# Ledger of designs, part 30: VHH binders against Extracellular exo-alpha-(1->5)-L-arabinofuranosidase ArbA (arbA)

Target 1, 316 residues: Extracellular exo-alpha-(1->5)-L-arabinofuranosidase ArbA (arbA), of Cellvibrio japonicus (p95470)
Amino acid sequence: KQVDVHDPVMTREGDTWYLFSTGPGITIYSSKDRVNWRYSDRAFGTEPTWAKRVSPSFDGHLWAPDIYQHKGLFYLYYSVSAFGKNTSAIGVTVNKTLNPASPDYRWEDKGIVIESVPQRDLWNAIDPAIIADDHGQVWMSFGSFWGGLKLFKLNDDLTRPAEPQEWHSIAKLERSVLMDDSQAGSAQIEAPFILRKGDYYYLFASWGLCCRKGDSTYHLVVGRSKQVTGPYLDKTGRDMNQGGGSLLIKGNKRWVGLGHNSAYTWDGKDYLVLHAYEAADNYLQKLKILNLHWDGEGWPQVDEKELDSYISQRLK
Below, E stands for the ipSAE of ESMFold2; O stands for the ipSAE of OpenDDE; V2 stands for 0.75 times the mean of E and O plus 0.25 times the DockQ between their complexes.

## First folded at step 20 (VHH; framework vhh_sonelokimab_d1)

Design y5 (from j3 with S31Y; at its last look DockQ between E and O 0.81; V2 from the best seeds 0.00; counts 0 for: pae E 6.2 > 2)
Fold by ESMFold2, look of step 20:
Structure y5 (fold): chain B 316 residues (1-316), chain A 122 residues (1-122)
Amino acid sequence: as target 1 above (316 residues)
Amino acid sequence: DVQLVESGGGLVQPGGSLRLSCAASGFTFSYYVVGWFRQAPGKEREFIGAISGSGESIFYAVSVKGRFTISRDNSKNTLYLQMNSLRPEDTAVYYCAADQYWGKSWGDSDYWGQGTLVTVSS
């Protein structure tokens, strides 16, 4: 059985890789080889204390984690939300280690980082991803639908926006001015992830609709910038804030949709991590870890045949 | 055909206990996250908790943590809810559900039972 995962992010501690997934309490898997995975833990055994206040329809699912190591601590960011709503918040919980057998293993929730409210905010506080710039400033990208993807400076302890606040729009799709601000709308963009490579920051984003079984249209696009704050331009020079985005990879007959990627450099090689919906298995989302290559112009490339050749194994 | 059938509901006094069962058929029970929900009259459906396919991982809503225990017996295709220290606020129809689309919100694509009524009063 393959690893069923949604919104996968990964990190390494020692010789062990850890994988984090959307689900009740955020599911954690571990592996020695990035192919064979064991269940490790859940980050929450009960809902965050503020979950029902932020999202009255909260049903136990914590969404779209990101994991970031900083000064010897592991920061797990997570989202509380519901489909079609921007009554949402991104929280953070912190651990000294990811090894459940360690006496130091304990998730300590630090509460809400940012919160979006319908009618007040034209953005949705989900899908966090952390990037440090070349000067050591740590930023959070985030967003789903509405006014698109944003980036803001984190404070020194990585639990709140910096003061004074600094926010940037990094990607968005057109949204009708006539659309009620409380509605998600037709701007189908979410799940930013930024990778620093060479002279550029590369912004990956998911376009289309996830989570519709055979009707999923989810796919990945990319743009780049020499500044973490943008503007992020696609291969034709079009700004991602103006609808730009170059196709990186899309689904096929076996893997109908895919997205919500992360990207990493491990041991001198680059990888794209994502989930893909398997048609043959009732469209359940499966972990994919694909090789990320770079063309002569510095643009990322993925061999779509690796969707079929990378097969994770869930160990008992 | 997929079926989830709850049983064990009834009338109990405050402070009492009940054990609910959810019998599953028509699918491979051990592959699914299963959970409990409840709906009180005039209220929205409330998530109670969920348990992984293997039973190794359990998540509880804060409202029931420490009072309710979720378990499963995969050899009998049955999900259980042990409810202790019951309060009048626990009065509701209790539903079991199986997460058909692993990792997403619970909703239309999941398997749901028809419910069993629990009434806590004296």
Scores: ipSAE 0.084, ipTM 0.590, lowest interface PAE 6.2, mean pLDDT 88
Fold by OpenDDE, look of step 20:
Structure y5 (fold): chain B 316 residues (1-316), chain A 122 residues (1-122)
Amino acid sequence: as target 1 above (316 residues)
Amino acid sequence: DVQLVESGGGLVQPGGSLRLSCAASGFTFSYYVVGWFRQAPGKEREFIGAISGSGESIFYAVSVKGRFTISRDNSKNTLYLQMNSLRPEDTAVYYCAADQYWGKSWGDSDYWGQGTLVTVSS
C-alpha cells in the first residue's frame, strides 16, 4: 500500500525522515529511507481551540502543513479554512522533537500566525511555506486564489508577522476586479514553496484545481529570483506576479492533479515532494518524491517517469 | 447497495451515557475513514470526530473531547460512538459518514447514514 498523503512536506531529525500531510490533526509518518513509511503520530488529537472561531464550518481537516526547523525546535504550520472561502488562518505548533518516544515530545500550539477575513483581505491564509533568506531572516509564503501568493517577514519567534510588517506579492493570476472580494475567483494558483539554490530563490506554485480526483488539473510551475522577496521570473522573463510561471511538471493520464509540492536539498541532492492522483487507484492521492535536477541555465527539472518508479510503501 | 445505518439513539438524562453504532454494508469498510457528525435543530451539521481505516488515527472536535470516544470494529463493519457525560446541547441527530480518502474535506465523502436522534433532557 502506498502512502496516501495530501500536500506533503518533509523534514529530517537524525537519521529519520518525517512526512506531514493534510488531514485531521495533520498526519505524521516516519521513514529511514524515504520509501518505507510508518505512521508516527498526529500533530493534533483535537482541533485547535480557535479553529471554529475562524471557520465555523471547520470539519476537522487541517490543511497544507509546513515543517521548519529553527534553533533546535520544529515549527509546524497549518491552515484552518473551508473550500471556496478565505475565512482562514494559519497556525503554528511547536515541538522539541519529532520522535514520539522522546520524553520531550510535545506539540505546543502557539495559535494563529495570520488570519484572512472576507471582504477585508484579498488573500487566503492557507498553504504556508517557510524560507530563510541569506541574511537569516525567515519568511512565510502562503496563499491561494484571490490576489494570489503573498510573502511576509516573520518575527523572531516565528509565530507572528514581524513589526513593522513587511509584505510582498510574489505570484498571481488574472482576476477580475469586479468580482466580489469574498469569492475565490478564477485565479487558480496556490501552494507556494520557495527553495534556495545556487544564486536564486525558486518559487514553486501549483496552478489549476486540486481535490477533484480525476478532474483535478493541478500542475507545477516555477520562477526564480535573486531576492527572496522577488520578483520571481519564469524562463521567459515574465513575472509570476504578472501571471508568469514556467511549467515544471503536469503529470499524465496515470498521474493527474499533481502538485502542492515541497522541495529540499538533502545530502547534496535535491528532491521534489508532492502528491499525485493515481488513475489506477480511483485517483487516490499518493506521495511522490522525485529527483530534482537542474539544466544548464539553472532551471529545475524532473523526470516524469519517476512518477511511476517511485512507489512509497506504508508499513503496518 | 451501500448502506450506513446508525442506531442506539434515544432519550437520556443529562450526565448519562449512550453508545451509538453505525453499521456499514456494501463496501470495504476497513478501507474507509469513518466519522461522526451531528445536527441540532436549527443548526448546521457539526463534525464530531473521525477514525482512520486502520484505527490508528482518531481525531475529535473540541466540543466532545474527553466525553466522546470513537472506535471501530472492522470485523463487524461497525463504527461506534461512546458518549459519556451527555449534555442538553448534545441533543441532535447523529450521522456517520464514510470516506475512502483522508483528504481535504468531508464535503466529498462517499457515504452518509440516515441519522439517529439523541435527546438529552431531564
Scores: ipSAE 0.575, ipTM 0.829, lowest interface PAE 1.0, mean pLDDT 94
ESMFold2 (binder alone), look of step 20: mean pLDDT 83; pTM 0.836

## First folded at step 22 (VHH; framework vhh_sonelokimab_d1)

Design a1 (from y3 with H105Y; at its last look DockQ between E and O 0.73; V2 from the best seeds 0.00; counts 0 for: pae E 7.0 > 2, grease 25.4 > 24.2)
Fold by ESMFold2, look of step 22:
Structure a1 (fold): chain B 316 residues (1-316), chain A 123 residues (1-123)
Amino acid sequence: as target 1 above (316 residues)
Amino acid sequence: DVQLVESGGGLVQPGGSLRLSCAASGFTFSYYVVGWFRQAPGKEREFIGAISGSGESIFYAVSVKGRFTISRDNSKNTLYLQMNSLRPEDTAVYYCAAEQYWGRYSWGDSDYWGQGTLVTVSS
């Protein structure tokens, strides 16, 4: 059986890879080879203490994790939200190791990093992704629908915005000015991820709708900038804050609704990690780890035939 | 035919205990995450907790942790909820649910649901 995941991110500790997924308490898998995966743990055994205050309909699922290693600690960011609403928050929990057999293994929740409030904020505090710039400043990108994707400086311990705060808009799609601010609207963009490669920062984003099985329209676009703060421009030079975005990969009849990627450089090679809905298996979400190639002009490319070549194995 | 059938509800005194069962049929039970929800009159449905297909991982809502225990017996296709130290606010219809789909909108209309069993906690 393949690994069923949503919003996958991964990292390595020693000889072991760890994969994090949306789910009750954030589902964690481990692997020695990134193909064969075993259940490892859940980051939370009960809801964060603030979850139902932020999202009264909280159902045990924590969304859209990101995992970031900094100064010997593992920072797991996660989202609390409700479908179609921006009553949301991004939290962070920290561990010294990802190995559950270690006596040092203990997730220590550090609480809310940012919170969005309807009518006050025209953004949705979900879908965190962490990037460090060339000067060692650590940033969080985030966002889903509404006014799009944002980026802000993290403080030194990576648990809160820096003071003084610095925030940037990095991508958005058109939204009617007459739309009530509490509504998500039709600007179908979310799930930023930034990868540093060569002279550029590459912003990946998901356009369309996830989570509709065969009706999902989710697909990945990309833009780039020499500054982590943007502007991020697509291949035609269009700003992602003004609807720019070059297609990286979309689904086919067998694999639908590709999105919510992460991207990594490991052992000198670049990878795109994402989920895809498998038509032949009731459109369940499957892990995909694809090679990320670069053309002569420095734009990323993915061979969609690799969707059929990478097949994960869930170990018992 | 997929079915989830709750049983074991009833009237119990505050501080008492009750064990609910959920019998599953029509699907491979051990492949599914299964969970408990409850709904009091006039309230939204509340998530109680969930247990993985293998039974190795269990997640509880804060409101019930330490008082309620979720377990499953895959040989009998049955999910259990042991409720201890019951309080009047635990009065609700209790539902079991099963899901395989991972995503932001699990536990929706596309998942399997039982019809519910009433638990009343009063003196």
Scores: ipSAE 0.032, ipTM 0.544, lowest interface PAE 7.0, mean pLDDT 87
Fold by OpenDDE, look of step 22:
Structure a1 (fold): chain B 316 residues (1-316), chain A 123 residues (1-123)
Amino acid sequence: as target 1 above (316 residues)
Amino acid sequence: DVQLVESGGGLVQPGGSLRLSCAASGFTFSYYVVGWFRQAPGKEREFIGAISGSGESIFYAVSVKGRFTISRDNSKNTLYLQMNSLRPEDTAVYYCAAEQYWGRYSWGDSDYWGQGTLVTVSS
């Protein structure tokens, strides 16, 4: 049986890989080989105390985690939201270790990093992703629909925006100015993830719609910038803030609606981590780890065939 | 013919206990995250808790944590809700739901919902 994760992110502690997924309390899996995965834990056994204040219709799923190591600690960012609404917040919980057997293992929720409020914010506080720039400054990218993807500078302890606050728009799709600000709109962009490689920062984003089984249209696009703050340009030179984005992978009839990726360099190799809906299994989402390659111009490439060759195994 | 059927509801006194069951049929129960919801008169539906397909991951609402326990028996295709220390504010129709897909459309567009069972907590 394959691992059925959604919005996967991954990190390593020692010789063990840990996989984090959207779901009740954020599900955590562990692996020694990134193929065979065992259930490890959940980050939360109970909804955050502030969840229903931020999102009254919160229904138990914590969304779109990101895991970031910093100064010996693990920072797990997560989203509280409701479908179609930007009554959302990104929170962060911190642990000394990811090994549940360790006496130091304890998730400590530090609370809300940012919160989006309808009519106030033309962005949605979901889908966090963390990146450190060449100067050691840590940033969070996030966003979904509305005004697109945002980037802001985190404070030193990575729990709040830095002061004074510095924000940047890094990607967006067309949105009517006449649309009600409380509505998500038709700008189908979300799930930013930035990878530093070579001379560039590469911004991956998911276009289309997720979570619709066989009707999902998720696919991955990419742009790059020499600065973490952008502008991120696609292969044609179009700014991702102006609707730019170069197709990285779309999937096929067997693997539909793939996206919400993370990207990593491990041991000198680059990987794209994402979920895809398997047609043969009633479009159940599956973990995919693809090799990430670079062409002669420094643009990322993946082999779609690896969607078939990488098969995760969920161990008992 | 897929369905979820809740049972076990009834009248209990404050401080009492009740165990609800949700029997699933027509689908592979073990592949689904299953959860409990409730809706009181004049109130919105409220999430209570959920349990993963394997039963390894359980997640509770703050309002019921420590009082309610969720479990499942995949061999019986049944979800359970043990409710202890019941309060008048726990009065509601209780629903079970099952969804296979993780993410933002999980409960709002759940695959299956039960008809509900009424729990009344009153002295």
Scores: ipSAE 0.622, ipTM 0.846, lowest interface PAE 1.1, mean pLDDT 93
ESMFold2 (binder alone), look of step 22: mean pLDDT 83; pTM 0.839

Design a2 (from y3 with S106K; at its last look DockQ between E and O 0.73; V2 from the best seeds 0.00; counts 0 for: pae E 9.0 > 2)
Fold by ESMFold2, look of step 22:
Structure a2 (fold): chain B 316 residues (1-316), chain A 123 residues (1-123)
Amino acid sequence: as target 1 above (316 residues)
Amino acid sequence: DVQLVESGGGLVQPGGSLRLSCAASGFTFSYYVVGWFRQAPGKEREFIGAISGSGESIFYAVSVKGRFTISRDNSKNTLYLQMNSLRPEDTAVYYCAAEQYWGRHKWGDSDYWGQGTLVTVSS
């Protein structure tokens, strides 16, 4: 059985890799080799105390984690939301170690980082991803539909926006002026992830629709900037705030849709981590870890045939 | 054919206990996250908790933590809910559900649901 995962992010502690997934309480898997995975834990045994206030229809699913190591601690960011609504919030929980057998293993929830409210905010507070800039300032990117993807400075303990606040729009698609602000709309963009490589920050974003089995249209685009705050430009020089975005990879008949990536450098080699829906297996989402290659102009490339080459194994 | 059948509902006095069962068939039970929901008349369905396929991880709603215990027996394809210290606000139809799909949605598009069993907590 392959690893069933949605919105995957990864980190390493010692000789062990840890994979985090959307699900009830955020599902955690571990591996020694990034191929063979075991269930490890869930980050939450009880829903966040604020979840039902933010999203009255909350059903135990915490969405779109990101995991970030900083000064000896592991920060796990997560989202509370409802499909098609921006009644949402991003929270953070912190641990000293990811090893459940350690006496120091304990997720300590730090509460809400940011919250979106329909009609008040033209953005959706989900899909966090953390990036540090060249000056050591830590930023959170986030967003889904509405006014698109945003980036803001985090405070010193990485649990709230910095004061004074600094926010930037980093990518968005066209949204009809006539659309009610409470509606998600047709600007199908979400799930930012930023990778620093060479002189550039590369912004990956998911376009299309996730989470609809065979009807999923999800695919990945990329832009880059020399500044973490943007502007992020695609291969043709078009600003991602103006609808720019160069195709990185899309699905095929076997892997109908894919997206919500993370990206990492391990041992001098670059990887794209994502989920893809398998048509032959009732469109269940599977973990993919693909090689990122770089062309002569410094743009990332992924060989679509690698979707069939990486096969995860869920261990007992 | 996939089936989830709840049983064990009934009338219970405040402070009492009740144990619900959910019998599963038509799929490989141990591969699924399974859980409990409840719905009181005129109210939105409320998530109670869920348990991993292996039974090693259990997640509870705040409203029931410390009073309810979820367990499963994969050899019998059965999910359980032990309810203690029952209160009138626990009155609802209780549903079991099974999920393999980890989308952003309420227990995904491929969820299986039982028909429900009524629990009434009344003097």
Scores: ipSAE 0.011, ipTM 0.490, lowest interface PAE 9.0, mean pLDDT 87
Fold by OpenDDE, look of step 22:
Structure a2 (fold): chain B 316 residues (1-316), chain A 123 residues (1-123)
Amino acid sequence: as target 1 above (316 residues)
Amino acid sequence: DVQLVESGGGLVQPGGSLRLSCAASGFTFSYYVVGWFRQAPGKEREFIGAISGSGESIFYAVSVKGRFTISRDNSKNTLYLQMNSLRPEDTAVYYCAAEQYWGRHKWGDSDYWGQGTLVTVSS
């Protein structure tokens, strides 16, 4: 049986890999080889106390985690939201270790990092991703639909925006100004993830629609910038803030709606981690770990065939 | 023919206990995250808790944590809700739901739902 994760992110502690997924309380899996995965834990056993204040229709799923190591601690960012709404917040919980057997294992929720409010904010506080720039400043990218993807500077504790606040728009698709600000609109962009590689920061984003089984249209695009704040340009030089984005992978009839990726360099090799809906399994989302390569111009490439060759195993 | 059928509802006094069951049929139960919801008169449907396919991951609403326990028996295709220390505000129609997909799905749109069972907590 394959691991059926959604919005996967990954990190390593010692010789153990940990995989985090959207789900009840954020599901955590562990692996020694990144193929065979076992259930490890959940980050939450109970909804955050503030969840229903932020999102009255919260339905139990915590969304789109990101895991970030900083100064010996693990920061797990997560989203509280409701589908189609920007009544959302990104929270963060922190742990000393990811090993549940450790006496130091304890998730401590630090609360809300940012909150989006309808009619106030033309962005949605979901899909956090953390990146440190070359100066050691840590940033959070996030966003979905509305005004697109945003980036802001985190404070030293990585729990709140830095003051004074510094924000940047890093990608967006066209949105009608006549659309009600409370509506997501047709700008089908979400799930930013930034990877530092070579001379550039690479911004991955998911275009299209997720979570619609065989009707999902998710696919990955990419742009790059020499600065973490952008502008991120695609292969043609088009700014991702102006609708730019170069197709990285879109899947096929067997694997549809792939996206919401993370990207990592492990032991000198680069990987793209994402989910894809498997047609043969009623479009159940599966973990995919693809090798990330770079062409002669420094643009990322993946082999679509690896969607078939990488097969995760969910162990009991 | 997919079906979820709740049972076990009834009238209980404050402080009392009740155990609800949800019997599933027509689908591979173990592949689904299953959960409980409730809807009180004049109120919106409220999430109570959910349990993963394997039963290893359980998640509760704050309002019921410590009082309610969710479990499942995949061999019986059944979801359970043990409700202890019941309060008048727990009065509602209780629903079970099954969702196969993780992510940003709306339970009402993509999931299977039972017909509900009424729980009344009153002195």
Scores: ipSAE 0.475, ipTM 0.798, lowest interface PAE 1.4, mean pLDDT 93
ESMFold2 (binder alone), look of step 22: mean pLDDT 83; pTM 0.836

Design a3 (from y3 with H105Y S106K; at its last look DockQ between E and O 0.83; V2 from the best seeds 0.00; counts 0 for: pae E 8.4 > 2)
Fold by OpenDDE, look of step 22:
Formats: C-alpha cells, sequence, structure tokens
Structure a3 (fold): chain B 316 residues (1-316), chain A 123 residues (1-123)
C-alpha cells in the first residue's frame, strides 16, 4: 500500500527521513530509504488550545506543515483553518529530535506565528514554508487565494514576525476588487515553497484546485529571483505577482491534481516532494518524490514518468 | 450503498459513562479517517476527535480530552467512542463521519455521515 499523504514535507535526522502530512495532529512517517515508510508519530494528540478561537469550526485536521531545522531544533509549522475561509493561523511547535524513542522527544507548541482575520487581511494564514536567505535571515512564505502568497521575516527564535515587520507579496493571481474580502475568490494560488539553488531562489506554487478528487486541477508552477524577497519571474520574465508562473508539472489522467510541493537538496541531488491523486485508486492522494533536474538556463524540470515509477510503500 | 450507523446513545447521569458505536458499510473502512462530531441544540456542530485509517493516529478536541476515547476495529468496520465522566454540556446528537482524504476536505462535502445518536446527560 502506498503512503497516502497530503501536503508532504520532509526532513532528515541522522540516517532517518521523516515525512509530515496534513491530517489529524499532523501525521509523521519515518523511512531509511524514502520508499518504505512507517508511521512514526503525530505532532499533536490534542488540538491547539487556541485553534477554536481562531477557527470556531476547526474540524480536527491540521493543515500543510513545514519542517525546518535551526540551531539543533526542529520547527514544525502548521495551519489551523476552515475550508474556504481565512479565519486561519499558522502555529509552530518545536522539538529537539524527531525520534520518538529519544528521551528528548517532546513537541512544545509555541503558539501562533501569524493569524489572518476576515475583512482585515486579504491573505490566508495557511501553507507555511520556511527559507533562509544567503545572510542567514529566515523567512516564512505562506498563503492561499485572496491576495496571493506572502513572505515575511521571522524573528530570531522563528516563532513570530520580526520587528519591525517586513512583508512582501511574492505571487498572486487576478482577483476582482469587487469581490468580498472574506471570500477566497478566483485566484487559485497557494502552497508556496522556496528553494535556494545556484544563483536563484525558486518559488514553487500550486495553481488550480485541490481536494476535489478527479476534479482536482492542481498543478505546479515556478518562478525565480536572485533575492528571496523577489520579484520572482517566470521563464518569460513575467512577475509572479502579476500572474506569472511557468508550468513545472501538471500530471496526467493517471495522476491528477498534483501539487503542494516541497523541494530539497539531499546529498547533491534535488528532489520534488508532492502529492498526487491516483485515478486508479479512486483518486486517493499518494506521496510522490520526483527527481528535480535543471535545464541549461537553470530552470527546474521533472519527468512526469516518475509519477509512475516512484511507488511509496506504507509498512506496518 | 455507503452507510454509517451510530448506536449506543441514551440517557445518563452526570459522571456516568456511555459507549457509542458507528457501524460502517459499503466502503473500505480501513482507508478512511473516521471521526466523531456532536451537535447540541442551538449550537454548531463540534468536532470531537478522529482516528486514522490504521488506527495509529488519534486526535481529540480539548473539550473531551481525557474523558473520551476513540477507537476503531477495521475487521468489524466499526468506530467507537467511549465517553467517561459525562457532563450536562456533553448532551448532544453524536455523529460519526468518514473521509478518505486528508484534512483539506471540508467535513460533509466529500465524506460520509451517520444519522446520529442522541446522548442526554441529566440528573
Amino acid sequence: as target 1 above (316 residues)
Amino acid sequence: DVQLVESGGGLVQPGGSLRLSCAASGFTFSYYVVGWFRQAPGKEREFIGAISGSGESIFYAVSVKGRFTISRDNSKNTLYLQMNSLRPEDTAVYYCAAEQYWGRYKWGDSDYWGQGTLVTVSS
């Protein structure tokens, strides 16, 4: 059986890979080979104490984690939200280790990093992704629909925005100014992830709609910038803040609605980690780890055929 | 024909215990995250807890943590809710739900729901 994750992110501790997924309490899997995965733990056994204050209709699923290592600690960012609403918050929980067998293993929730409020914020506090720039400054990108994807500077302990706050818009799609600010709108963009490679920062984003089984239209686009704050330009030179984005991968009839990726460099190789809905399995989302290549102009490429060749295994 | 059927509801005194069951049919139960919800009169539906397909991951609302226990038996296609130390505020219709996909799906849109079973906690 394949691993059925959603919004996967991954990190390594020692010789063990850890996979984090959207789900009840954030599901964690472990692997020695990134193919065979075992259930490891969940980051939460109980909803955050602040979850229902932020999202009264919180339904138990924590969304779209990101895992970031910093100064010997693991920072797990997560989202509390309601579908179609921007009553949302990104929280962070911190651990010394990802090994549940370790005596130091303990997730400590540090609380809300940012919160979006309807009518106040034209952004949605979900889908966090962490990136450090060349100067060691750590940033969080996030966002979904509304005014698009945002980037802000994190404070030194990575738990709050830095003061004074520095924010940037890094990508967006067209949105009618006449649309109610509380509505997500038609700007179908979410799930930023930034990878530093070569001379550029590469911003991956998911366009389209997720979570609709066979009707999902998720696909990945990319732009790049020499600065973490942007502007991120696609292959044609169009700014992602102006609707730009170059198609990276869309999927096919067998694998639809793929997206919400992360990207990593491990042992000199680059990987794209994402989920895709498998048509043959009633569009159940599956983990995909694809090799990330670069063309002569430094743009990322993936082989769609690897959607068929990479088959995760969920072990008991 | 997909179906979820709750049972076990009834009248209990404060401090009492009750065990609810949710019998599933018509789908591969083990592939679904299943959960419990409740709705009190005049209140919104409230998430109680959920358990992953394998049963390895369980997640609770703060309001029931330590008092309620969720479990599942995939061989019987059944979800359970053990409720201890019941309080009057626990009075509600309790629903079970099943979804195959992870948390970005809105409960009720792409999942299955039972008809509910009434739990009344009163002296």
Scores: ipSAE 0.565, ipTM 0.825, lowest interface PAE 1.3, mean pLDDT 93
Fold by ESMFold2, look of step 22:
Structure a3 (fold): chain B 316 residues (1-316), chain A 123 residues (1-123)
Amino acid sequence: as target 1 above (316 residues)
Amino acid sequence: DVQLVESGGGLVQPGGSLRLSCAASGFTFSYYVVGWFRQAPGKEREFIGAISGSGESIFYAVSVKGRFTISRDNSKNTLYLQMNSLRPEDTAVYYCAAEQYWGRYKWGDSDYWGQGTLVTVSS
């Protein structure tokens, strides 16, 4: 049985890998080898106390985690939202260790980082991803539909925007002028993730629609910039704020609608982590960990044949 | 054909208990996140809780934690809701649901839903 995940992110503590997934309370798996996974824990045993205030239709799922290690602590960012709406917020909970057997293991919720409100904000406060720049400043990227993907400075303890605030638009697709602000609209972009490699920051983004069985059109695009704040340009030099984005990988007949990636360097090698819907298994979402290669011009490449060769194993 | 059928509803006095069952067929039950919702007359549908396909991850709404228990038996394709210490505010039609896609997908018209079972808490 493969590992069922949505919006997967990973980190390592000691000899153990931890995988975090959208779901009730944020599901956590652990592994010694990134192939064989066992259930570990959930970050929340009940909804955050503010969830129904932020999103009245909140349905119990916490979305789109990101996990970030900083100064000996693990920061787990999560989203409260409802599909098709921007009544949303990103929260953060913190732990000293990911090992649930440790007496120090305790998730301490720090509350809301940012919140989007319909009519006030033309962006959606979901899909956080953390990146530190070359000067030690930590940033959060986020966004889904509406006015696209944003980036802002985090404060020193990584729980709120910095003061004074600094925000940037890093990618967006054209939104129909006929669509009012209450609707997500036609700009099918979400799930930013930034990886620093060499002289560049690489912004990955998901285009299209997840979550539609065989009708899912989700796929991954990339741009890059020498500055974490952008502008992020694709292979043709087009700005991602102007509809730019170079195809990195899209699904195939067996693995449909892949996306919501993270990306990591581990032990000197680069990896792309994502979910994909398996046609042969009623389009249930499965974990994929693929090798991330670099061409002679410094652009990332993924061999789509690896979609078939990486097979996870759910233990017990 | 996909079917979700709730049973076990009825009239109960405040402080009483009921156990609801949801029998599933037409899909691989163990692959799905399943959960309970309720809708009182004139109110919006309220999420009660959900349980992962393996049964290892269980989530409860704050309003019911400590009083309600969700479980599943994958060998019988059945989801359960044990309701204790019932209050008049728990009066509602209770629905089970199976989410086709784990993740950010709203429990809505693209998921599988039962027809509901009425629970009335009244003296």
Scores: ipSAE 0.013, ipTM 0.446, lowest interface PAE 8.4, mean pLDDT 87
ESMFold2 (binder alone), look of step 22: mean pLDDT 83; pTM 0.841

